VH-VL binders against q9vr94. Designs and how they scored, part 35

Target 1, 124 residues: q9vr94
Amino acid sequence: GVTEEQMWSAGKLMRDVCLPKYPKVSVEVADNIRNGDIPNSKDTNCYINCILEMMQAIKKGKFQLESTLKQMDIMLPDSYKDEYRKGINLCKDSTVGLKNAPNCDPAHALLSCLKNNIKVFVFP
Key: E = the ipSAE of ESMFold2; O = the ipSAE of OpenDDE; V2 = 0.75 times the mean of E and O plus 0.25 times the DockQ between their complexes.

## First folded at step 20 (VH-VL; framework fv_becotatug)

Design w6 (at its last look DockQ between E and O 0.58; V2 from the best seeds 0.54)
Fold by ESMFold2, look of step 20:
Structure w6 (fold): chain C 124 residues (1-124), chain A 116 residues (1-116), chain B 107 residues (1-107)
Amino acid sequence: as target 1 above (124 residues)
Amino acid sequence: QVQLQESGPGLVKPSETLSLTCTVSGFRISDYYVHWVRQAPGKGLEWLGVIYWYGSTRYNTPFTSRLTISVDTSKNQFSLKLSSVTAADTAVYYCARELWYSFDHWGQGTLVTVSS
Amino acid sequence: EIVLTQSPDFQSVTPKEKVTITCRASQSIGSYIHWYQQKPDQSPKLLIKHASKSFSGIPSRFSGSGSGTDFTLTINSLEAEDAATYYCQQSSKKPYTFGQGTKLEIK
C-alpha cells in the first residue's frame, strides 16, 4: 500500500504546482491552511481550489464525490481510508448552491467541511 | 534509514552565539519540514522553530530576534544559530523531521551548556 | 499560544496495570495532537499521532483518544520498559507546544 512518505511527496508536488500560481499566498499561510487554519480570501481560496483540482475533488466549483472516493482509495494508506470515506460522504452537499460563486468559494466550503468531518485529515 | 544527527560545540559562553548543525540521511532535507526542539535539564520540551519547503522559517515568539535556522541542501544539513545566549539557553538541542504534522524522527540530541 | 496541561505530573505504577495520562488544550485543536515517549538520556519517540493513530512499530498496549480539547494516552498493560516521561504536542497552530510531561516510574 501507499506509505505516509509517498503521500507527503505527492502533497509536495501539488504545492510545487499550485503555490507559485498564487504569489500572495505565502508559504506560512499555505502551512497554516495545511494545519486547518483556513482563511476566506480570493487568493487563499483559489490556492485551495488548485490543490483540490489536482486531487480531482473539485471541478468547476462542484464537489466530485465519486472521483474523490476513488482518489482516496489510490493515494491514501489503508489505515486512513475508513475515516476519509465517512467524512467525504458527509461533505457531499458542501458546494451545493455555490457553483457560480466568485473567488473560488466552493473550494473554501469543501475544504472547511472535510477538515471538520475527517478526524485524521491531511492536506498539502 | 532516516537519521538525523546534531553536532556542534558543547560549551558556549554567555552573550556569544550558539551554533549547531543537523546532518540528515535517508531523505533530502529540502523535501521535508525540519524543526529544532530543546529541553533544559530536568525540564520539558520547547519548540524553537521550523524551516519549510523552499527555505522560509517560523520561530517561536521568544526567539524571533535571536534565532536563525538555515539549510545547506548540497550537504543535506540544516543549522541553528542562537545569539546572545544566557544560562537559560542551557539545554539538549534536538533536530526533528515532520511528516504529516508530527515529529516522526529525532536526532540523538546534543547538550549545550552556557557557562562563564 | 495553545497551552497543553497534562495530568498527572508523576505516577508510580505497578507492571500490568492500566495507566491513563490526560492532556487538556486551552482551545480546540481538533485531532492535531501527538504523543511522545522519552526515556532517560534518549530523544523523544513518537507513539501516537493525530490523537489516536498508532505510529509504525509501537506496541499495541499504547492507544490514544480524544478530540477538541481533551485527550488521553492509555497504556493498557504497563511493562517495566514503559518507565519514561510522556509528552503531548499540538500541531494545530504555531508555535507548536508540548505539555509539561508526565513521568511514569515502576513501583
Scores: ipSAE 0.726, ipTM 0.904, lowest interface PAE 1.1, mean pLDDT 91
Fold by OpenDDE, look of step 20:
Structure w6 (fold): chain C 124 residues (1-124), chain A 116 residues (1-116), chain B 107 residues (1-107)
Amino acid sequence: as target 1 above (124 residues)
Amino acid sequence: QVQLQESGPGLVKPSETLSLTCTVSGFRISDYYVHWVRQAPGKGLEWLGVIYWYGSTRYNTPFTSRLTISVDTSKNQFSLKLSSVTAADTAVYYCARELWYSFDHWGQGTLVTVSS
Amino acid sequence: EIVLTQSPDFQSVTPKEKVTITCRASQSIGSYIHWYQQKPDQSPKLLIKHASKSFSGIPSRFSGSGSGTDFTLTINSLEAEDAATYYCQQSSKKPYTFGQGTKLEIK
């Protein structure tokens, strides 16, 4: 598996791609999201959606379970994988019935679910 | 190799300002948070504050009026200024890097003694 | 602030013995606790992060466990070089706080 430093670096790259697309999302807000303080607004939700799409975790507002598990295996240190695998499975239906446009509600729901089911939460 | 090194005057007079510099190498300062922690002689560790790579800071409550942390990206340096010092501020001062909530690398620390 | 209370404050042990250090938080901190080792005249060194994850290069005799409010650092088969003060630290909420430390002496 990758090191935590590598995971951190990869996350930074995702931020570099997604933050500029949402100028109303400050770096501070992004850091709060990373720390599990997830606001519910159009801009922050869609920013989260951007990150999750890059992770191949969400597509058109639908959670991608198998893709997420594959990406997790690549993107996380080994010591994180078991906990994340369990959390991911618990959140497999978190996006069901939610509309993606215009507020990116599925992304908010998915990330919130993951935060609530993973003890050591990591996000770019 | 990741390195942090504190530097500054080892002696400061009461009521003056304590100024320290943390020089880092082996990593990009724009990728990490840096914390300041101090340790009075024979005592435990006390968290002073943190600076984020984008320049924002947060200080421990007792130091909000006296503590200033800053960053100079051009020099790969972080700075700590503690004003109106007293003997109670005598301590070894550390800067430490945070990697996902833990302090994975520490400076060697620098002793600052407040004395007349 | 979140208060961390370690137990014991001091322990004297012989080599090859097992040592357990406890850290109790005043409120739940999940797994956001870390353990550091500090030898005399040295900086703290990270041992265990997030309650149970060993930091790189740390000997296997060091392990951590716990969640919520009660955490434990365990050192199996103590070596002379393990003489140090050990600190727990929480990063669940700012201000970050440390336990008071546990001084370990080896006979």
Scores: ipSAE 0.332, ipTM 0.846, lowest interface PAE 1.9, mean pLDDT 93
ESMFold2 (binder alone), look of step 20: mean pLDDT 93; pTM 0.950

## First folded at step 21 (VH-VL; framework fv_becotatug)

Design y1 (at its last look DockQ between E and O 0.07; V2 from the best seeds 0.00; counts 0 for: pae O 10.4 > 2, off the site)
Fold by ESMFold2, look of step 21:
Parts: structure tokens; C-alpha cells; sequence
Structure y1 (fold): chain C 124 residues (1-124), chain A 116 residues (1-116), chain B 107 residues (1-107)
């Protein structure tokens, strides 16, 4: 199984790729998103979209439910999996009707849903 | 094995600057969030500040004008400087690693006494 | 900033008793609460993270629960080695804050 240190290292790599692409997203804002304070602006939404695409959770604004469940099994410690599986399934329709919405709105919708339905919410 | 260890002088005169170093092993300081926390004798824990992966800092509000946290990644060390100290700054000072929102490893702590 | 209030401040207990320590946040913090044990002259030790998840190597008699603003640490069947001060800590926003502590004395 994946350790919390391995999960952290994978998350850091995603942040190192995505955060520089969105210079208006400060480290404090990224940390707030990690803690579940999810703003609704183009820059923050597209930063979130970048990370979700790296996790194979979203593709062209569409939530990839089966891919997300598979990636969860790879990237999370065993103790996190049951709650995440439940929360991910509760969010299966979170991007429905938003595929072409502006400002990376599908990413905001998906992450907001996951935050609201997963008690132990971690995000890079 | 993850380890953190504080070092520095135990006695500092009022109005001077308190300087401490935290040496870490078993992880790279550039890859984790590193915090300073202090505890006055017989009192509770007080968060002082954090240094992020990119070397940016955030300080607790009362300390923003006096506190400097810095990092030397080549030595796997970070430091604390607290200027213009008074007796109220007498405390055990800890460095701590954050992993996923909690402090999973702490140094042993070092007592700093501010006295004439 | 988010204030954490623990109850009780102090409790004297005998071995094998069950103890519940509460922590109340001044605003919702989700599950971003963590519990530490600190023995005299020692650094804090992480027990429970994210409200209910045990840290590696922590005895099963320690458990945590709660979400939002109300959280508990439960110690089932206390042992003599559990004499310590217990702190909750929130990581929902900076500044990170700690509760004032709960001191447990055994016998």
C-alpha cells in the first residue's frame, strides 16, 4: 500500500507542475485550496483543473468517474479508500451540464463536491 | 528516519535577537512545510509560523514585525530569529514537520530564557 | 483566528477508566483537527489526525470523533503511561491554533 509520505510526494509533483502555470495563484491560495477553501475564480479553477487532469479525474470538463476510482486505489493509503470511494460516487454527476462552461467551472464543481462529501479531504 | 533537532543559545538578554536553528534528517526540508511552535513554561502551545516549499513564510499576527523564518536547503536546516525579545518570549521552542495538515514529527525542543 | 476550547482542563482518573476529552472550535473546521499527547519535559506526540484517523503506532485505546465544531478524543481503558497533557490543534486556516490543553493525572 501507498504511504502518506508517498501520497505527499506525488501531490508535490502535481503542484510543482501546475502552480507555476497560474502565477496569480499564490502559495497561500494553493494551501487554502488544499485545506478545502475553494475559491471560484478563473485562475484558481484552472489551477484546480490542471491538478485534476494530472490525476485523470477530469478530461475536457467531464468527470472521469472510473478513472478517478482507479487512481484513488493507486494514490491513497488503504485507510482513506472507503470514504473516498463513497464521496467520489456521490459526486458522479457534479460536472453534468458544465462541459463547455467557462473559467474551468467543471473543476470547481467537482472539487467542491468532493470537499463536501469526504470527511478526510486531502488535495495537493 | 525522520528527525528534527533544535539548537541555539539557552539564554538571551532582553531587547536582543533570539536565534535558533533546526537541523533535519530523513527528509528534504525543501519538500515539506516546516513550522515553529513555542510553549511558555507551564503553558500551552503557540504556533509562530511556517515556511512553504518555495521558501515563502507566514507568521502568526503578533510576530509579523519581529519574526524571521528562513531555510538553508543545502544544509537541510531552517532557522528562527525573533528580535526585540522580552521575558514574555521565554519558552521551549519546537520545530515541526507538517505532513497532510498535522505535525507528524517534532524536534526535542530547546528552552530559551530571556533574562538580564 | 479560530479558537479551540478544550474540556476539562484537568482530570484525575484511575487505570482502566474511559476518558473523553472535548474540543470545540469557534467556527467550522471540517475534519481539520488533530490531537497530541505531551508528557512532562517531552515534545508533543501526534495521536489522532483529521479528527478520527490514528497516527502510525498509536495504541488502539485512543480514538477520535467529530466534525465541524465539536470533536472528542476518547481513551478507553487508561493505562498509567497515559498520564500527560492532551492538545487539539486545527489546520483549517492560518494561524494554526491549539486548545489550551487537558491534563490527565492517573491515580
Amino acid sequence: as target 1 above (124 residues)
Amino acid sequence: QVQLQESGPGLVKPSETLSLTCTVSGFSISDYYVHWVRQAPGKGLEWLGVIYWFGKTRYNTPFTSRLTISVDTSKNQFSLKLSSVTAADTAVYYCARELWYSFDHWGQGTLVTVSS
Amino acid sequence: EIVLTQSPDFQSVTPKEKVTITCRASQSIGSYIHWYQQKPDQSPKLLIKHASKSFSGIPSRFSGSGSGTDFTLTINSLEAEDAATYYCQQSSSKPYTFGQGTKLEIK
Scores: ipSAE 0.201, ipTM 0.764, lowest interface PAE 4.3, mean pLDDT 88
Fold by OpenDDE, look of step 21:
Parts: structure tokens; C-alpha cells; sequence
Structure y1 (fold): chain C 124 residues (1-124), chain A 116 residues (1-116), chain B 107 residues (1-107)
């Protein structure tokens, strides 16, 4: 497995790619999202969608269960994997019935579900 | 089996602090958001606030100055403190677990009457 | 805050009839609407989550529909045990809010 340092480094890269695409999302708001305070707005939701797409966790507003499990295996320290696996499975239907456009609702729902079901959840 | 149970004094005097405890079982308190909701007699449901698994809280605007929600992981308990109570705070108080934005499990509720 | 308005406030119906309760939001909430049943001296119980998804253990006669601002809870064939007050609740934004409730009585 990867080290925590490697995990955080990878997360930073994702944030650096996605944050500039959404100028209305401040660094402070992004930090709040990282810390579990997830707002519900078009810009923040689509910012989250950008991150989740990079993680291969979501595609066209649909949760990618198998892809997420695969990515988790290579992107997380070993100590995180069991809890993440459980939480990911609990959120397998979190995007069902939600419209992706225009507000990126699936991304918001998925991240919220994961944060609610994983005790130690890391987000960029 | 998931269970939540509210407990505390059923009677509180005006201007005092209402203190309640929510004891949970069947799930880890560190994995879920827990909310407090109250219902005045014969009235509807009112959202009071939430505590997240990472310890942060958010309160409904009318209660920001009076409401404190906390967690004790060693006892599997959540707490609610509402200061400077008046008769308007008489209600059944519920704690509820959130799963994906819905309240999928509720406590039985506990009636708190504010009276001199 | 988002205001939810239910209709009707009260309804008296005969068993086996179809019952429809509506909930209108003051602004679009997507599918972040949930329905609860509350019987006298009991806590609310989740019936429908996210507009149309039945909660575990809920009879098939209960269903939900809608998106955006207009939502509906339907009981296809009313049973005597369905006498209760029904609430819609939004979780699109904080503060979370509830409808005023619909009291359903059985004749």
C-alpha cells in the first residue's frame, strides 16, 4: 500500500487540477469540504464531481462501484482499506435516481454518503 | 439492531438549562451523523441541529446562542443542552440517525415540560 | 429556509381507497425529499426516502414520486393501520425543514 504522505500528495494534485476550474469555490470552502462540511451548491457540487471523476468514482453522474474499489486498493494506505470498502458498499446506490445536470447532485450525494459512512474519510 | 434512546429530566424550570442524552446501540457513534428534532404538543416537527462523526456541529438559526450538541464516544452517547428555556421549549425531543440525508432511525422521544 | 407545504392538512377516507398527499417546496430540492409516518404517541418512521425509494420493511402500497418542487405520497389501498400523520422533509439545504403534516383518519 501507499504511505499517508503519498495519499495526501495525490490528493493535492487532484485539488490543484479541479479548484481552478471553479473560481466561485474558495480555498476556504474547499478546506471545509475536506473537513466534512459539505455545502450544496452548483459550483461546489461540480467541484466535488471533478475530484470524484479523477478518482474514477463517478462517471456521468453514476457511481462506479468496481472502479472505486480498484482505485481504493491502490490509492489508500492498507490501514484505511477495510473501512473504506465497507463504506463504499454502503453507498453503492447513493447516485441512483439523481440528475447530473446542471447541479451535479450525484457527486454531492455520493461524497456526503461516503463521509457519513466512513469514520476516517480523506478527501483532497 | 439499531437503537436510539433519549433520556433526561421531564421537567425544567424557566431560565434553566435543558439537558438530554441520546444513547445509541447497534452502530458506531463515530460513523454517523446524529440530529436532534423536537415536537411541541399538537404541533409539527422542528429541526434543532446536527453533530457530525468528526465532532463538528451545526445548529438551526434560532438556537445558535442557546444550543450545544456534543458526543461521548466512551459511553456511546450524544448530548443536547438548551439554555435559558421558556414555555416555548416544551416539547418531545428526538434524536435521529441520518443515513444519506434521511432519518432512518429515531429514538422514542422524551417529553420535556418547562414550568415554574 | 426552504418551506414545505403539504396538502391536504386533513383527510378522512374509507379503507381500500387510494390516498394522495402532496408536498410543495418553496424552491427546487431535486429529490432530497423524504416521507415519514407518525402515529399517536410514537416517533416518526421513515416510509419513503429520496422522493421514490421505499425504506426497508415498508408495505408496497406506499409509493412516492416527484422532483424539483412537487412531490406526492400515494397509498394505493388504504388499510386501517395507516391512520397517522404524514410529514415530508427536505434535506437539500440546512436548516432541514418539515411540512406541516397531513392527518389521515380512517372511516
Amino acid sequence: as target 1 above (124 residues)
Amino acid sequence: QVQLQESGPGLVKPSETLSLTCTVSGFSISDYYVHWVRQAPGKGLEWLGVIYWFGKTRYNTPFTSRLTISVDTSKNQFSLKLSSVTAADTAVYYCARELWYSFDHWGQGTLVTVSS
Amino acid sequence: EIVLTQSPDFQSVTPKEKVTITCRASQSIGSYIHWYQQKPDQSPKLLIKHASKSFSGIPSRFSGSGSGTDFTLTINSLEAEDAATYYCQQSSSKPYTFGQGTKLEIK
Scores: ipSAE 0.005, ipTM 0.625, lowest interface PAE 10.4, mean pLDDT 91
ESMFold2 (binder alone), look of step 21: mean pLDDT 93; pTM 0.950

Design y2 (at its last fold request DockQ between E and O 0.47; V2 from the best seeds 0.73)
Fold by ESMFold2, look of step 21:
Structure y2 (fold): chain C 124 residues (1-124), chain A 116 residues (1-116), chain B 107 residues (1-107)
Amino acid sequence: as target 1 above (124 residues)
Amino acid sequence: QVQLQESGPGLVKPSETLSLTCTVSGFSISDYYVHWVRQAPGKGLEWLGVIYWQGKTRYNTPFTSRLTISVDTSKNQFSLKLSSVTAADTAVYYCARELWYSFDHWGQGTLVTVSS
Amino acid sequence: EIVLTQSPDFQSVTPKEKVTITCRASQSIGSYIHWYQQKPDQSPKLLIKHASKSFSGIPSRFSGSGSGTDFTLTINSLEAEDAATYYCQQSSSKPYTFGQGTKLEIK
């Protein structure tokens, strides 16, 4: 299975790809999002969308349930998987009816739902 | 194997600058966060601040005017400087690595005494 | 700033006894609580992360529970080597903060 160091390295790659694309999102704000402080602004939501797209969890504002479950099996240590599987399924409709452009509202809704339904939630 | 080790002078005069180094091995300093934590004799643990892998820092509120955390990538080292010290800054100082929200590896700690 | 209040501050216990230590947060921190053991003149050592996940190499007699504001570290069948000070620490928001510590002595 994947180690916590390997999971960290994958997360670092995602942040290093996405954060420079959103210069109004500071390193401190990105780290606050990692710790569960999820703001609701265009720049932060679209930064979150970039991360979720790299995780293959969202595509054009639509939650990718099957892809998310596949990535969970590949990218998480075994001890995380049961709680993640449950929380991911609870969030299957979190993006329904939301417009993606220009504010990335589905990404905000999805991350908020996952955070609230996965007790040990890790985010890059 | 991940290791951290603090070093620096054990005695610092009041009003001067406390300067410590954390030398790390078994991981790249560009890939992780390092935190500084201190413990006054007989007291609890106090978080001082962090340096992120991007090089940005965040300090605990009481220390924002006196604390500098920096990195030297060529030496695989983190540094702490605390200016204008008083006896209240006497403590064991630790550096610690964060992996996924917790401190998975700590240095052995170094005692710094502030006295004349 | 999130204040963590541990209880008790001190406990003298006999071997094989079950010990519970509580940590109460001043606001909800989800499961972003971690427990450390510190023996005299040693650095803290991570025991439990994310409220209930055991760190690598930690004896199974140590367990953690809780979510939100109330958290518990349990030592089931205490051993003499468990004499130490125990700290909870939150990583929900910066500044990261520690509880004041709980000192366990073994009779």
Scores: ipSAE 0.801, ipTM 0.926, lowest interface PAE 0.9, mean pLDDT 93
Fold by OpenDDE, fold request of step 23:
Structure y2 (fold): chain C 124 residues (1-124), chain A 116 residues (1-116), chain B 107 residues (1-107)
Amino acid sequence: as target 1 above (124 residues)
Amino acid sequence: QVQLQESGPGLVKPSETLSLTCTVSGFSISDYYVHWVRQAPGKGLEWLGVIYWQGKTRYNTPFTSRLTISVDTSKNQFSLKLSSVTAADTAVYYCARELWYSFDHWGQGTLVTVSS
Amino acid sequence: EIVLTQSPDFQSVTPKEKVTITCRASQSIGSYIHWYQQKPDQSPKLLIKHASKSFSGIPSRFSGSGSGTDFTLTINSLEAEDAATYYCQQSSSKPYTFGQGTKLEIK
């Protein structure tokens, strides 16, 4: 597996792609999201959606369970994979019935679900 | 290769301002939080505050009125200023890097003695 | 602030013995507890992250467990080099706080 530093660096690369697309999302807000403080706004949700799309975790507002599990296996240190695997599976239906446009609600719902089901949470 | 190093005067007079610098290397400051922690002689560890690379800070409540933490990205340096010091501020001062909620790298610490 | 209380404050043990240090939080902190080792005249060293995850380079004789409010650091076979003060630290909320420390001496 990857080291925590490698994980951290990979996350930063995703931020560098997504943050410029959403200028209303400050670095501070992004940092808060990383730590599990997830606001509910169009800009924040769609920023999260951008990250999740890069992770191949969401597509057109639909949670991609198998893809997410695959990416998790690549992106996390070994010691945390089991916990994340369990949490991810618990969120398999978190985006059902939600409309993606225009507020990226599925992204918010998915990340919120993950936060609630993973003891040691981290987001890019 | 990750390094943090505290520097500053080892002696400060009461009522003066304690000023320290933390010089970091081996990592990008934009990716990590840097914290200040101190330890009085023979005592435990006390969290002072944290700074983000963009300059945002949070201080421990007892120090809100006296503590200022800043960053100089051009020098890869973080600064701590503690005003109106007393003997109670005598301590080894550490800067530490936070990675995923824990302090994975610490400076060697620098002793600051407050004395007349 | 969240108060962390360690037990015991002091422990004197012989090599090869098992040592258990506990840390109790004044409120639930999930798994956001970390353990540090500090030897005299040295900086703290990270041992265990998130209650049970061993930090890189840490000997296997160190382990951590617990969740919520009660946490334990265990040294299964004590070595002379393990003489130090051990601290728990919570990162569940700011201000970050430390336990008062447990001093471990080797007989």
Scores: ipSAE 0.836, ipTM 0.941, lowest interface PAE 0.6, mean pLDDT 95
ESMFold2 (binder alone), look of step 21: mean pLDDT 93; pTM 0.951
OpenDDE, look of step 21: ipSAE 0.705; ipTM 0.903
ESMFold2, fold request of step 23: ipSAE 0.754, 0.566, 0.792; ipTM 0.912, 0.877, 0.921
ESMFold2 (binder alone), fold request of step 23: mean pLDDT 93, 93, 93; pTM 0.951, 0.952, 0.950
OpenDDE, fold request of step 23: ipSAE 0.012, 0.818; ipTM 0.649, 0.936

Design y3 (at its last look DockQ between E and O 0.71; V2 from the best seeds 0.00; counts 0 for: pae E 2.2 > 2)
Fold by OpenDDE, look of step 21:
Structure y3 (fold): chain C 124 residues (1-124), chain A 116 residues (1-116), chain B 107 residues (1-107)
Amino acid sequence: as target 1 above (124 residues)
Amino acid sequence: QVQLQESGPGLVKPSETLSLTCTVSGFSISDYYVHWVRQAPGKGLEWLGVIYWKGKTRYNTPFTSRLTISVDTSKNQFSLKLSSVTAADTAVYYCARELWYSFDHWGQGTLVTVSS
Amino acid sequence: EIVLTQSPDFQSVTPKEKVTITCRASQSIGSYIHWYQQKPDQSPKLLIKHASKSFSGIPSRFSGSGSGTDFTLTINSLEAEDAATYYCQQSSSKPYTFGQGTKLEIK
């Protein structure tokens, strides 16, 4: 498995790509999201969507369960995998019935679900 | 090898500004959150603040008016400035690296005594 | 802020005994609790992160458990070198906070 430092580096790259696309999302807000404070606004939701897309966790507002499990197996330290696998499965239907445009609601719902079902949740 | 080292004057007069530097090696200063923590003699640990990516900071509430944390990428250093110091600010000051919410590496700490 | 309360404040124990230190949070913090060891005139050292994950190089006699508000650090068979002050710390929300510490002395 990867180290936590490697995981951190990967997360930083994702943030560096997504944050500039959403000028209304400050670094402080992004850090709050990382820490589990997830606001519900168009800009923050779509920022989250950008990150989740890069993780191959969401596509066109739909949760990608198999893709997420595969990506998790590759990009997480071994000590994180069991807990994440369980949490991911519990969130398999978190985006069902939600419209992606214009507010990126699926992304918000998915991240919120993951945060609530994974004890040691890590996000870029 | 990851290393942090605090440096600065060991003695500061009341009402003056305490200035410390944290020199890091073994990792890029722009990639990690770095925190300042202090410990008064015989007391516990107190979180002071953190510097985020791109130089953004957050301070503990009691220090918001007196504390400034900054980064110098050219020197691979972080800085702490605490203004209007009193005897209550006497402590060992630590800088520490955060990796996914825990402080995995600490400096050795530097004692700062506030005395006239 | 989240308040962490450790128990006990002080403990004197005999080598080879089992030691348990508790840390209680004023509100739920999930598993965002970490344990540090600090010896006199030394900086804190990370022992356990995220409640139960041992940090690199930490002896197997150290373990952590708990979730939500109640956490424990266990030393299974105390060694003389384990004399130190132990702190819990939460990273669930800012400001980050520490427990008041537990001083462990060895008879």
Scores: ipSAE 0.524, ipTM 0.871, lowest interface PAE 0.9, mean pLDDT 94
Fold by ESMFold2, look of step 21:
Structure y3 (fold): chain C 124 residues (1-124), chain A 116 residues (1-116), chain B 107 residues (1-107)
Amino acid sequence: as target 1 above (124 residues)
Amino acid sequence: QVQLQESGPGLVKPSETLSLTCTVSGFSISDYYVHWVRQAPGKGLEWLGVIYWKGKTRYNTPFTSRLTISVDTSKNQFSLKLSSVTAADTAVYYCARELWYSFDHWGQGTLVTVSS
Amino acid sequence: EIVLTQSPDFQSVTPKEKVTITCRASQSIGSYIHWYQQKPDQSPKLLIKHASKSFSGIPSRFSGSGSGTDFTLTINSLEAEDAATYYCQQSSSKPYTFGQGTKLEIK
């Protein structure tokens, strides 16, 4: 199966694509987000949105439940999958009513929900 | 096989600069976070700082004015310099790799004694 | 800065006994707590990550639990080789911090 090193490498590639697009988001802030400190600002929310789009978890402000579950099965070690499947389903409505919200608010709402409902939470 | 190994002078005089090298194999230090942690004899573990993927660093608050962590990616090495040392800096110094929030591999450690 | 307080500081234990070590964080850190074993004259060794996930190659007698501020490391059926100092470490925010350690000795 997929190893934690392979998951880390995939995450690094996503960060290398997204972080340069948001120069107000420092490496320290991005790392804090990875560790579960999720601020609510336009720049940080849109950085998060970039990552979530690369994971196929969000599109045009809408949570992509089926795509997220498929990506989870492909990209996570087996020991993570049951917890993630449950947490992802608990967050299926996290972006409802937010698709037109400014400042990438749907991405903030989705990531905050996932962090709160997945004990072993990982993010690039 | 992931390995880290600390090296450097074991004895440093007070007020001088402590300089250590961590040589790694089995991974590229530009692809992982690498940390320094120290342990005074008979005491607990103290986090010193980290170097991130792009070479940016973060230091523990008491050390921000004295500590420098740097990398030489061509040699798969990173280094620690701690200036203006005193006897309180006598410790075993470890380098460690972070993978997904925890330190999965540690060096063997090197004792540095600060003494006149 | 997040302070981690371990209990007890020291414990003499008999082989085959169950041992529980606690770690309390000064603020909520979710599951971002990790446990290390350090034997005399050795570097720390990762045992448990994310509060409850065993690291590769760790004996099944080691387990972890908790979330938020209160965490435990449990050793079921202690073996003589488990004599060591145990540390918890948080990765919720930098600076990363360690508990003060719990030393286990074999009676």
Scores: ipSAE 0.548, ipTM 0.871, lowest interface PAE 2.2, mean pLDDT 91
ESMFold2 (binder alone), look of step 21: mean pLDDT 93; pTM 0.952

